# Ledger of designs, part 216: VH-VL binders against Large ribosomal subunit protein uL10m (mRpL10)

Target 1, 224 residues: Large ribosomal subunit protein uL10m (mRpL10), of Drosophila melanogaster (Fruit fly) (q9vpl3)
Amino acid sequence: RGKINIQRPKAPHYERARVVAVTQPKYPELPKAKSCFKTRAERTQQQQENPYNEIIAREVRNWLDHSRLVAFFHLSSITADDIFRVRVQLHKQNLHLKSYGSKIIEQAVKNTRYEAIVPLFHSNHCIVFSPDPEKTAALLRIVRRVPQMVLLGGIVEETMLSRNQLVAYAQMPGLHAVQAQLVQTLSQAPGHLIQQLQAHQNSFVQVLDVHAKNQMNEETPKST
Short names: E, the ipSAE of ESMFold2; O, the ipSAE of OpenDDE; V2, 0.75 times the mean of E and O plus 0.25 times the DockQ between their complexes.

## First folded at step 13 (VH-VL)

Design ja11 (from ja6 with heavy chain Q65K; framework fv_imvotamab_arm2; at its last look DockQ between E and O 0.39; V2 from the best seeds 0.73)
Fold by ESMFold2, look of step 13:
Structure ja11 (fold): chain C 224 residues (1-224), chain A 118 residues (1-118), chain B 112 residues (1-112)
Amino acid sequence: as target 1 above (224 residues)
Amino acid sequence: EVQLVQSGAEVKKPGESLKISCKGSGYRFTYYWIGWVRQMPGKGLEWMGIIDPSDSYTRYSPSFKGQVTISADKSITTAYLQWSSLKASDTAMYYCARLGYESSLDYWGQGTLVTVSS
Amino acid sequence: DIVMTQTPLSSPVTLGQPASISCRSSQSLVDSDGDTYLSWLQQRPGQPPRLLIYDISNRFSGVPDRFSGSGAGTDFTLKISRVEAEDVGVYYCMQYTHYPWTFGGGTKVEIK
């Protein structure tokens, strides 16, 4: 495929849609009981017909670009009081819980190395963003007591991690843990590369991406 | 450096609508929530509700649910508090405040005095 | 709703002397995560509220070190070690551990 860039979406692949008053699906705004969620089919159809899916997808890309920690969760039925408490606890730690439709996420990550995350959003879900990857332990501590949120995996420092890898990352101390992981992932050391090729542990196999994709090319500066 | 600047004082009659604003500057607006607090004349502080401007997630105090609307326009870094039909009992000072992640309601606007009479 | 009860309602204090303000909640402010989101605000006459203390005891930026907070559970205290003329105003505790968020009724600090 060649040079790795974040491409802007080309002309939309949507069927006809009309401008609808912009309303993002927001889990905590709905009625408290089980009726706080739209059905999956209704959510999917609404997204296909909304001509503003690209503006929302740009918001998701913006959060991805500015977040060094991203975590993906399955979200079961939850009361408005419980989700508010969780959102406040997360916010206190500079962790930002968001909910987006599956089609929006798919469009946001299209033509990026993150396309592989799309299957994680097969049902109700939410995403937590943070600029602070050292907050991973706090994130897991907070959600451990929230059975409605089930960790699926995440992204740390632009590296995709499985659930088990993210949990292991959270148990490592601070900045040194982040630097050690980056060195291990980007290192040419045969032992570390061989360990990462082991398919039994990783649904997000980064080793082939690092080698074949030459992810070092994406590390070149391209900011304003 | 962080500033919350509110719209000016308002004098209204019962039944009129009103939308007051709170413009944030000097920080990333979408990373912090904006809360609204009422202070009736000679009284203490009352939390009205809060908004996350990044996705418009809102939560209202039960005392104010259905009586006001909290909204935000992140493109102009502004949060709003709105009444569809004012009552004389809405006469108060209204503050916006930012919810910080290593603090609490850490920066406050100067307040907007709303007077509803006649 | 959690009721936040402040005592005293008014605290006349001689300049240079200490002041102590109590705040009691109607239930524990310790969250399921073990955290307590209790803050102290100062409102000088004719001014908006100003954050002094967050998370029970952490001083916000620019707040003089004569202000300190302490407490746990349902009992919290704001102390001013030596009251200055600029400390005149109303002090509020605020909790945001539990929905809905609530403030104490206020304690007026006055000189003399």
Scores: ipSAE 0.803, ipTM 0.923, lowest interface PAE 0.9, mean pLDDT 79
Fold by OpenDDE, look of step 13:
Structure ja11 (fold): chain C 224 residues (1-224), chain A 118 residues (1-118), chain B 112 residues (1-112)
Amino acid sequence: as target 1 above (224 residues)
Amino acid sequence: EVQLVQSGAEVKKPGESLKISCKGSGYRFTYYWIGWVRQMPGKGLEWMGIIDPSDSYTRYSPSFKGQVTISADKSITTAYLQWSSLKASDTAMYYCARLGYESSLDYWGQGTLVTVSS
Amino acid sequence: DIVMTQTPLSSPVTLGQPASISCRSSQSLVDSDGDTYLSWLQQRPGQPPRLLIYDISNRFSGVPDRFSGSGAGTDFTLKISRVEAEDVGVYYCMQYTHYPWTFGGGTKVEIK
C-alpha cells in the first residue's frame, strides 16, 4: 500500500480531474461587501456627493461672508458642560462658536478667498464667528480661561492674521477710538499751525513795543 | 420689532404626543438662542432648556432631560417643544424666550397653555 | 442646583410708595471672569414675563427709571421707587451663571 504522499499528491487522472472540477461546489463568492473595499477615492467622492454636506458647507460660507471676525481654534478634549459655558459666554458677546468637519470646511471654502484656511483644519477644531471685529478682545479674554481651546489664527476685516497678530490686534484701541483720536489730532493741527505762523508776528510786535518804550525814555530830559 | 409668537392652546389626553411652536421674527433667528420655560398653574417659572437654532445645539435642564425634546427649524425661524407621551403633570403654561446679547431672556412669547386631562 | 430665595412672598404697597424685593442665591453668582448674571423679570396678571433688569443693575430697553437693581455675590435687590398701578404682578429673579439656570419663587406686588 504505497504511502500517500500528502505533501505532493499525484495529479489525478485526466478523467478524475474533470469530474472533480465539475463537482467542486461553486460556493457563491460571498458578496464582497463592496462597501468595505471602497478605495479612499471612492469614499471621498461619496462624501462629497452627500447633499447634506453641501447644505452645511453653504451654511459655513454664509457665516464666513457675514463675519468680520473669524477665529480658528484647536479643540482638545472638553466636557459638555464646559463647552456649554464657553458657548454662553461667547454668545453674550455676539460671538458664535461652531464646529465642522474638515471635509465640510474644505468644500465650503473651495474656490473662494478663504481657501487658505484649509491647512488649519487637520484635527479637532472649532470656529468662532462674529459680525463685530471689536469683540476680538472679548473673545481672547474668554478663551484664555479655556485651556482646551488653542488659538491658531483668524480673519479680521478680510485679512488673515496669525495667532500673534490677532493678539496684537486685540490690544489695539478700537477703530472708532483711533479714528476719534485721528480726528482730534487733525482738528488741532490747524490751531497749532496758526499759532506757529503768528508766533513770529507776535514776537516782532513785542520787539517793536520795547523799542518804542526805550525811545520814549531817552527823550524825557532829566530835568536836573 | 422683535417678536416671538407661539402656537395656540392645546387640550390633550394622557399618553398623547404634542409639539408646540415658537416663531421668531424681526431679528436674525440663527444669531440668538431660544429658551423654554414652564409655569405650572399658580406656580413660578421653571427653566426647561435652550437651543441654538443655527446648529440645533441643545442643552436641557436635568429635570426635563428625557421628558421633552427641543428642536428648531431655522428655515422658518421656528423653535419647537415636544412630548412623546403627555402626563397630567405636564399641564402648564409654556413660554419661549430669546437669549439676548449681554442681556438675559430679553423677549418672550405670549405663552402656550397645555392642558392634559383624562 | 442654585436655589434662589425671594423675600417677601407678597408685598402689599400703597400707590406712590417704594417697594423692595430681595433675592438670595445659595451660592455666589460670580463667574470665573468676575461677571454676575442676575436678572429681574416682571409678570403682570395674564401676561408673559418681561425683562426688567439684567446683570444686576442694567435696565432693559423701555423699562422705567423707577426700577433699579443692586447687589453682589449672593444678595440682590430690586427696588421700585414709586409704585404705580401698572406695577402689579409677580416679580422673579433669575440666575444664569450656573447651569441649570434657576428662578426665584417670585414676589407678588399688590396695591393696598
Scores: ipSAE 0.884, ipTM 0.955, lowest interface PAE 0.6, mean pLDDT 88
ESMFold2 (binder alone), look of step 13: mean pLDDT 93; pTM 0.947

Design ja12 (from j19 with heavy chain S56R; framework fv_imvotamab_arm2; at its last look DockQ between E and O 0.38; V2 from the best seeds 0.74)
Fold by OpenDDE, look of step 13:
Structure ja12 (fold): chain C 224 residues (1-224), chain A 118 residues (1-118), chain B 112 residues (1-112)
Amino acid sequence: as target 1 above (224 residues)
Amino acid sequence: EVQLVQSGAEVKKPGESLKISCKGSGYSFTYYWIGWVRQMPGKGLEWMGIIDPSDRYTRYSPSFQGQVTISADKSITTAYLQWSSLKASDTAMYYCARLGYESSLDYWGQGTLVTVSS
Amino acid sequence: DIVMTQTPLSSPVTLGQPASISCRSSQSLVDSDGDTYLSWLQQRPGQPPRLLIYDISNRFSGVPDRFSGSGAGTDFTLKISRVEAEDVGVYYCMQYTHYPWTFGGGTKVEIK
């Protein structure tokens, strides 16, 4: 009884091979869940075609267009309670914290003046919007106590600012305060000019008065 | 003028679903949060939860978590409070209120009386 | 949850006389930034609540100057310098420093 070599089974006779080939149960290929093997490109394309994403992208654009202050943050692991607390604090200052997916942001800013912000959104992030650029100081004050929020940069009055520039901006006196100071300075300028112009005239008059007094004293004969 | 107008009084039976509304006007609806407050008959005020209509972010009081659903439709400047199954204990006046800037709940709706009786 | 305790429960007052309402919190209402989120609300009979005072001492728009708020930390007071007939109602303190936000039990102001 020849040892059945299980490692190298002899090829069956051609007739047997034909029968085996025909009798092999064709198991229907389990429908490859097409969804599991979608290429990254297909997944990305499907996400782009989601009408919901378009709606959200439009909302993001609307926020950008109506905001004079926009700040970008990296968001580390934060609890729901902490996020809520920060949101309430920001809300009280007319600051609006929002979180969007990177793809949504990309779609929202595509072919717009904001396209330069896309590289900032590589990880978990949040955005703070405000119609009031004077709230920059308040924003930074609130966020300083939230270690999970790291300032990346922002947009103020349509100008892109780095982190450092935004911090510097927050330290500046408000536009109105600066304007008021400017007006005060300008209002004082004419007075100062008049004073300077009159200073020479006044000096001349004083010199003349002194001269006149001296002449009067010389004409008084010492009645010895 | 800022106004919050709530839907009318409701009389329901236990087990029924209910959705009441709060419509904001006179301000930008998306920029302000809307809170809900319950007042049981002859009792004090109870915080239920709050919603940011702009992104539909919601936060419930633990006592009302899972008991009600707060939602908003910014297109019609309306916030909602809904029950899937009412209980007799849900009989109360319900107020919506706006969370203002620098202030607290600054403007209130007129209230919606919900009566749940067998 | 933060418990807000109001005293007295009822305050009968003569017209023209002052009234004082106290609110005590079970914990400090000062947040990490040093801000205190305490408000006072008035609810007249058959009406919704109305904001009177926010952030301890700031009067809301349209609120008469006879209303004043004070306090710090855990103890807060609402004062009415001269009670008028229209001041009849229930007054509530509210904290929104800590979640969930909580109300006091209310103080009923009545005219003697």
Scores: ipSAE 0.879, ipTM 0.954, lowest interface PAE 0.6, mean pLDDT 88
Fold by ESMFold2, look of step 13:
Structure ja12 (fold): chain C 224 residues (1-224), chain A 118 residues (1-118), chain B 112 residues (1-112)
Amino acid sequence: as target 1 above (224 residues)
Amino acid sequence: EVQLVQSGAEVKKPGESLKISCKGSGYSFTYYWIGWVRQMPGKGLEWMGIIDPSDRYTRYSPSFQGQVTISADKSITTAYLQWSSLKASDTAMYYCARLGYESSLDYWGQGTLVTVSS
Amino acid sequence: DIVMTQTPLSSPVTLGQPASISCRSSQSLVDSDGDTYLSWLQQRPGQPPRLLIYDISNRFSGVPDRFSGSGAGTDFTLKISRVEAEDVGVYYCMQYTHYPWTFGGGTKVEIK
């Protein structure tokens, strides 16, 4: 056997990690990672043209377009173990915790109906995406035990909701559950029926109000 | 039809680098995490770590932190496990597995046998 | 780290008879969200592991109803009501409530 020209494996370059993962824990540097493997020209070209940010911005747009539930949180200091536990708990409910730089989010929502969310990302933040809007209650139940995550608001079925509206949405029965309660109410005694129907009417009106996608009630962004 | 297809068996010498792959198909790759599990010859299962391919968020078992690199390329729906310098003690079967949201590690690759010897 | 202790190490059984496999964790697997992240895997000879049971007692798609899981807290059980020849293999419990995620040492089921 002759001499083998084996190159060292690439070490990660933290500049890109810091832009993408401002709220994620940084991994320890490997003991053997003592140099930057990117050339000066490659770093300059990426910064000048910024194509990495475009790729990540398209990822964010894709998540926004395919998520029927999006929730925005302020994120306080949190340990790597705690954020991992939370991400696993959310994942079990088809809830996907992400963190992106504010510039990337701004780029992702440019020329869309969601441009109003940009001010929410001036401070430390995270976003939870899900294709399942029925998972809003599970999201809030999990995050209730995570004081480092403070709900700011969200998007349900393409409708912007304030924090209070999102909490109210999570407490309403689903449309199918409302329909089932109405059927049960119609089979009961007259006086009892009127009381239950009035309660279900209020719940049904709340569900219909949330599903009125052609009108937006936007809360002004909270400034920091 | 969910499938995880791993790269073929490898025979290596100590000190060589290696990158093995796990290609997912039949599902939305970025909605599921990919974990790596080692099985030493005649031994049980060991969790090495996991990756969320959508943002490349990675968590390693402490026993493997700094010893391997887990990565993913979502454009080709593939996760990777990589060593910079193999040791004879790295001889094992390596499985990838998908973490499902209404299940657990639900679909497993066929395994990649890595043999490291002089 | 959470130690997952399985008993027995080997379970020879007669075809058609029940088998019972125990898994004990060194601390509670009930997570802060109230859920328990405990699953059971089967590894037939020469094959990769296969998910049988998740969340203590839920059978994964395509798993026969002769497999059942039970337990709470630190003590969990996998039962096979009537062992078939195809059930030969090693069974593992796995927890992913606590980092790092850990497996039991395995229980070999074989036919007498």
Scores: ipSAE 0.829, ipTM 0.930, lowest interface PAE 0.8, mean pLDDT 80
ESMFold2 (binder alone), look of step 13: mean pLDDT 93; pTM 0.946

Design ja13 (from j19 with heavy chain T58R; framework fv_imvotamab_arm2; at its last look DockQ between E and O 0.32; V2 from the best seeds 0.70)
Fold by OpenDDE, look of step 13:
Structure ja13 (fold): chain C 224 residues (1-224), chain A 118 residues (1-118), chain B 112 residues (1-112)
Amino acid sequence: as target 1 above (224 residues)
Amino acid sequence: EVQLVQSGAEVKKPGESLKISCKGSGYSFTYYWIGWVRQMPGKGLEWMGIIDPSDSYRRYSPSFQGQVTISADKSITTAYLQWSSLKASDTAMYYCARLGYESSLDYWGQGTLVTVSS
Amino acid sequence: DIVMTQTPLSSPVTLGQPASISCRSSQSLVDSDGDTYLSWLQQRPGQPPRLLIYDISNRFSGVPDRFSGSGAGTDFTLKISRVEAEDVGVYYCMQYTHYPWTFGGGTKVEIK
């Protein structure tokens, strides 16, 4: 009884091989759950074609177009309670915190003046919108106590600002305050000018008065 | 003028579903949150939850978590409160209210009376 | 949850006389930023609640000057300097510093 070499089975006779090949149960290839093995590219393409994404992208554009203050944050792991607290605090200041996917942001800002913000959205992020640029100081005050929110930069009055520039902006007196100061300064300028113009005239008159008084004193004969 | 107008009174049986509405007008609906408050007959006010209509972000009071669903349709400036299965204990007046800036619940709906009886 | 305790439960008042309502919280209502989110609401008979005071002492638009709010930390007071007939109703304090937001039990103001 020849030792069945299990390691190198002799190739079956041609006829047997044909029968084995034909009788091998063709197990239907288990439908490769095509969905699980979609390449990153396929997933990305499918996400781009989602009509829902277009709607959200339009909303993002709407927020951008109607906001005079936009701030971009990196968002680290935060609890639901903490994010709610922050959202409420921001809401009270007419600041609106939103979170979108990077692809949605990219789609939203494509071929717009905001396209430069796309590189900021490589990780978890959130955006704060406001129609009031004067709320920048309030925004920074609130988020300073939220370590999970890291300021990346922002847009104020259609100008892109770095983190440092945004901080500096928040420290500036409000536009109205500056305008009021300017108006005050301008209103004082004419008064000061008039004073300066009159100063020489007044000085001259004083000198003349002194001269006249001295002449009168010299003409009074010492009645000894 | 800022107004919140709620749907009319409802009489239901236990086990029935219900969806009541709160329509905002006179302001930008997407910029303000809408809260819901329950008042049982002869009782005080109870906070139920709140929604941001702009993105449908919502937070429930623990006591009402899983008991109701708050939603909003910003296209028609309307917030909703709904039950999948009403109980007799759900009999109450329900108010919607706007969360204002710097202020609290600044504008209120007229209320929707929900009566659940066998 | 933060428990808001109002006293008294009922306040019978003569017309033209002052009224005072107290609200005590089980925990400080001061947040990490030093802000306190306490409001007072008025509910007239058969009417929805109306905002009177926000942030302890700020009167909401259209609220008469006879209403004033004060307090700090855990103790808050609503005062009506001269009670009018239209002031009849139930008054609620509300905190929204801590979630879930909570209301006091209410104080009923009635005319004697």
Scores: ipSAE 0.882, ipTM 0.955, lowest interface PAE 0.6, mean pLDDT 88
Fold by ESMFold2, look of step 13:
Structure ja13 (fold): chain C 224 residues (1-224), chain A 118 residues (1-118), chain B 112 residues (1-112)
Amino acid sequence: as target 1 above (224 residues)
Amino acid sequence: EVQLVQSGAEVKKPGESLKISCKGSGYSFTYYWIGWVRQMPGKGLEWMGIIDPSDSYRRYSPSFQGQVTISADKSITTAYLQWSSLKASDTAMYYCARLGYESSLDYWGQGTLVTVSS
Amino acid sequence: DIVMTQTPLSSPVTLGQPASISCRSSQSLVDSDGDTYLSWLQQRPGQPPRLLIYDISNRFSGVPDRFSGSGAGTDFTLKISRVEAEDVGVYYCMQYTHYPWTFGGGTKVEIK
């Protein structure tokens, strides 16, 4: 598992790779088999060892840099109809399922802290990206009904998480829940605003302390 | 502001090839899918297929599988609908539309009228 | 394929009066994640379609509140509380819960 709990700056050197990339001319291929879509796309990308592979690797880096949630899955045989349904369900939640060749992923993460993920792409795989880490619960809800997608682990807020840690993260109250509780506390104060602020200073500080502690302890489930 | 701008009307003969375009602007092109919809003269709407421009994942309606090619060039934020050999029955208005994640097919192009006649 | 049946085919309406459009699917539109991907589109004369309602009842940005959607399972309704001149056009329901995605046949709303 290694360096799972890593605290890092938000802006790695990949910010320079935001430029628009081009697709390979042979990338589109007419699919004939329902269950082989991911394998065909991977083989097409692997066979194009030219400047387009570098461009696609930059795209993967861009997705990694702009996604606060990344989840890695092993993908076993799945029909075209089933994967389409799953992709639509994920897209509806701002979750973006993608497949890339193993060589492309190796290039994308070379000389980064994410280099440890390369062994995960030994065979059929897929990656789900999202800018919204609060969508982790929605991701797990959708894929629990898709046995062909087996969660291997993920990255949340630049911290690598095991599959168990990612599941635990999805069950914790998020920043939005803490923000909603703060708003509710402020709006329920009695009519004397100054008196209410003085009387609730400890409560307000405690809510902020829980919020700060939740941000530090994302990897560890709180005791129920 | 989100816009989808399609290429202009086309008049073609049966057997000719054609590629029409749909250029997206005002949003992150690779975060949204682009769908194509046919409207035959005086008829309703038919879904032709969809593409995720980020990885070129495509899905066609069975009625259009093998009849058209959907593609995208994300470097110029443009999606394409292409025929290798047009038929007179391809005469129709063709729309592109964006699939939003907090909505549905939410923004539509102005349409491209394709006329195929001898 | 999921058949989407719209009624009526044509709805002539007096200005200021309500209009109601029905859409019925041949199968349930509730997907495996528990949501229903049912939308309503408006196509004004000479214009492309525009989104009015998504997820049965959510108004899209910029859509007046005189438009409302309701329904569940296989039966869905679009209502216009007070028809205005700009509401003339053809209205389509659309489902994208099941592949392939399908539209209703359309309902023409016109002022009489």
Scores: ipSAE 0.781, ipTM 0.915, lowest interface PAE 1.0, mean pLDDT 79
ESMFold2 (binder alone), look of step 13: mean pLDDT 93; pTM 0.949

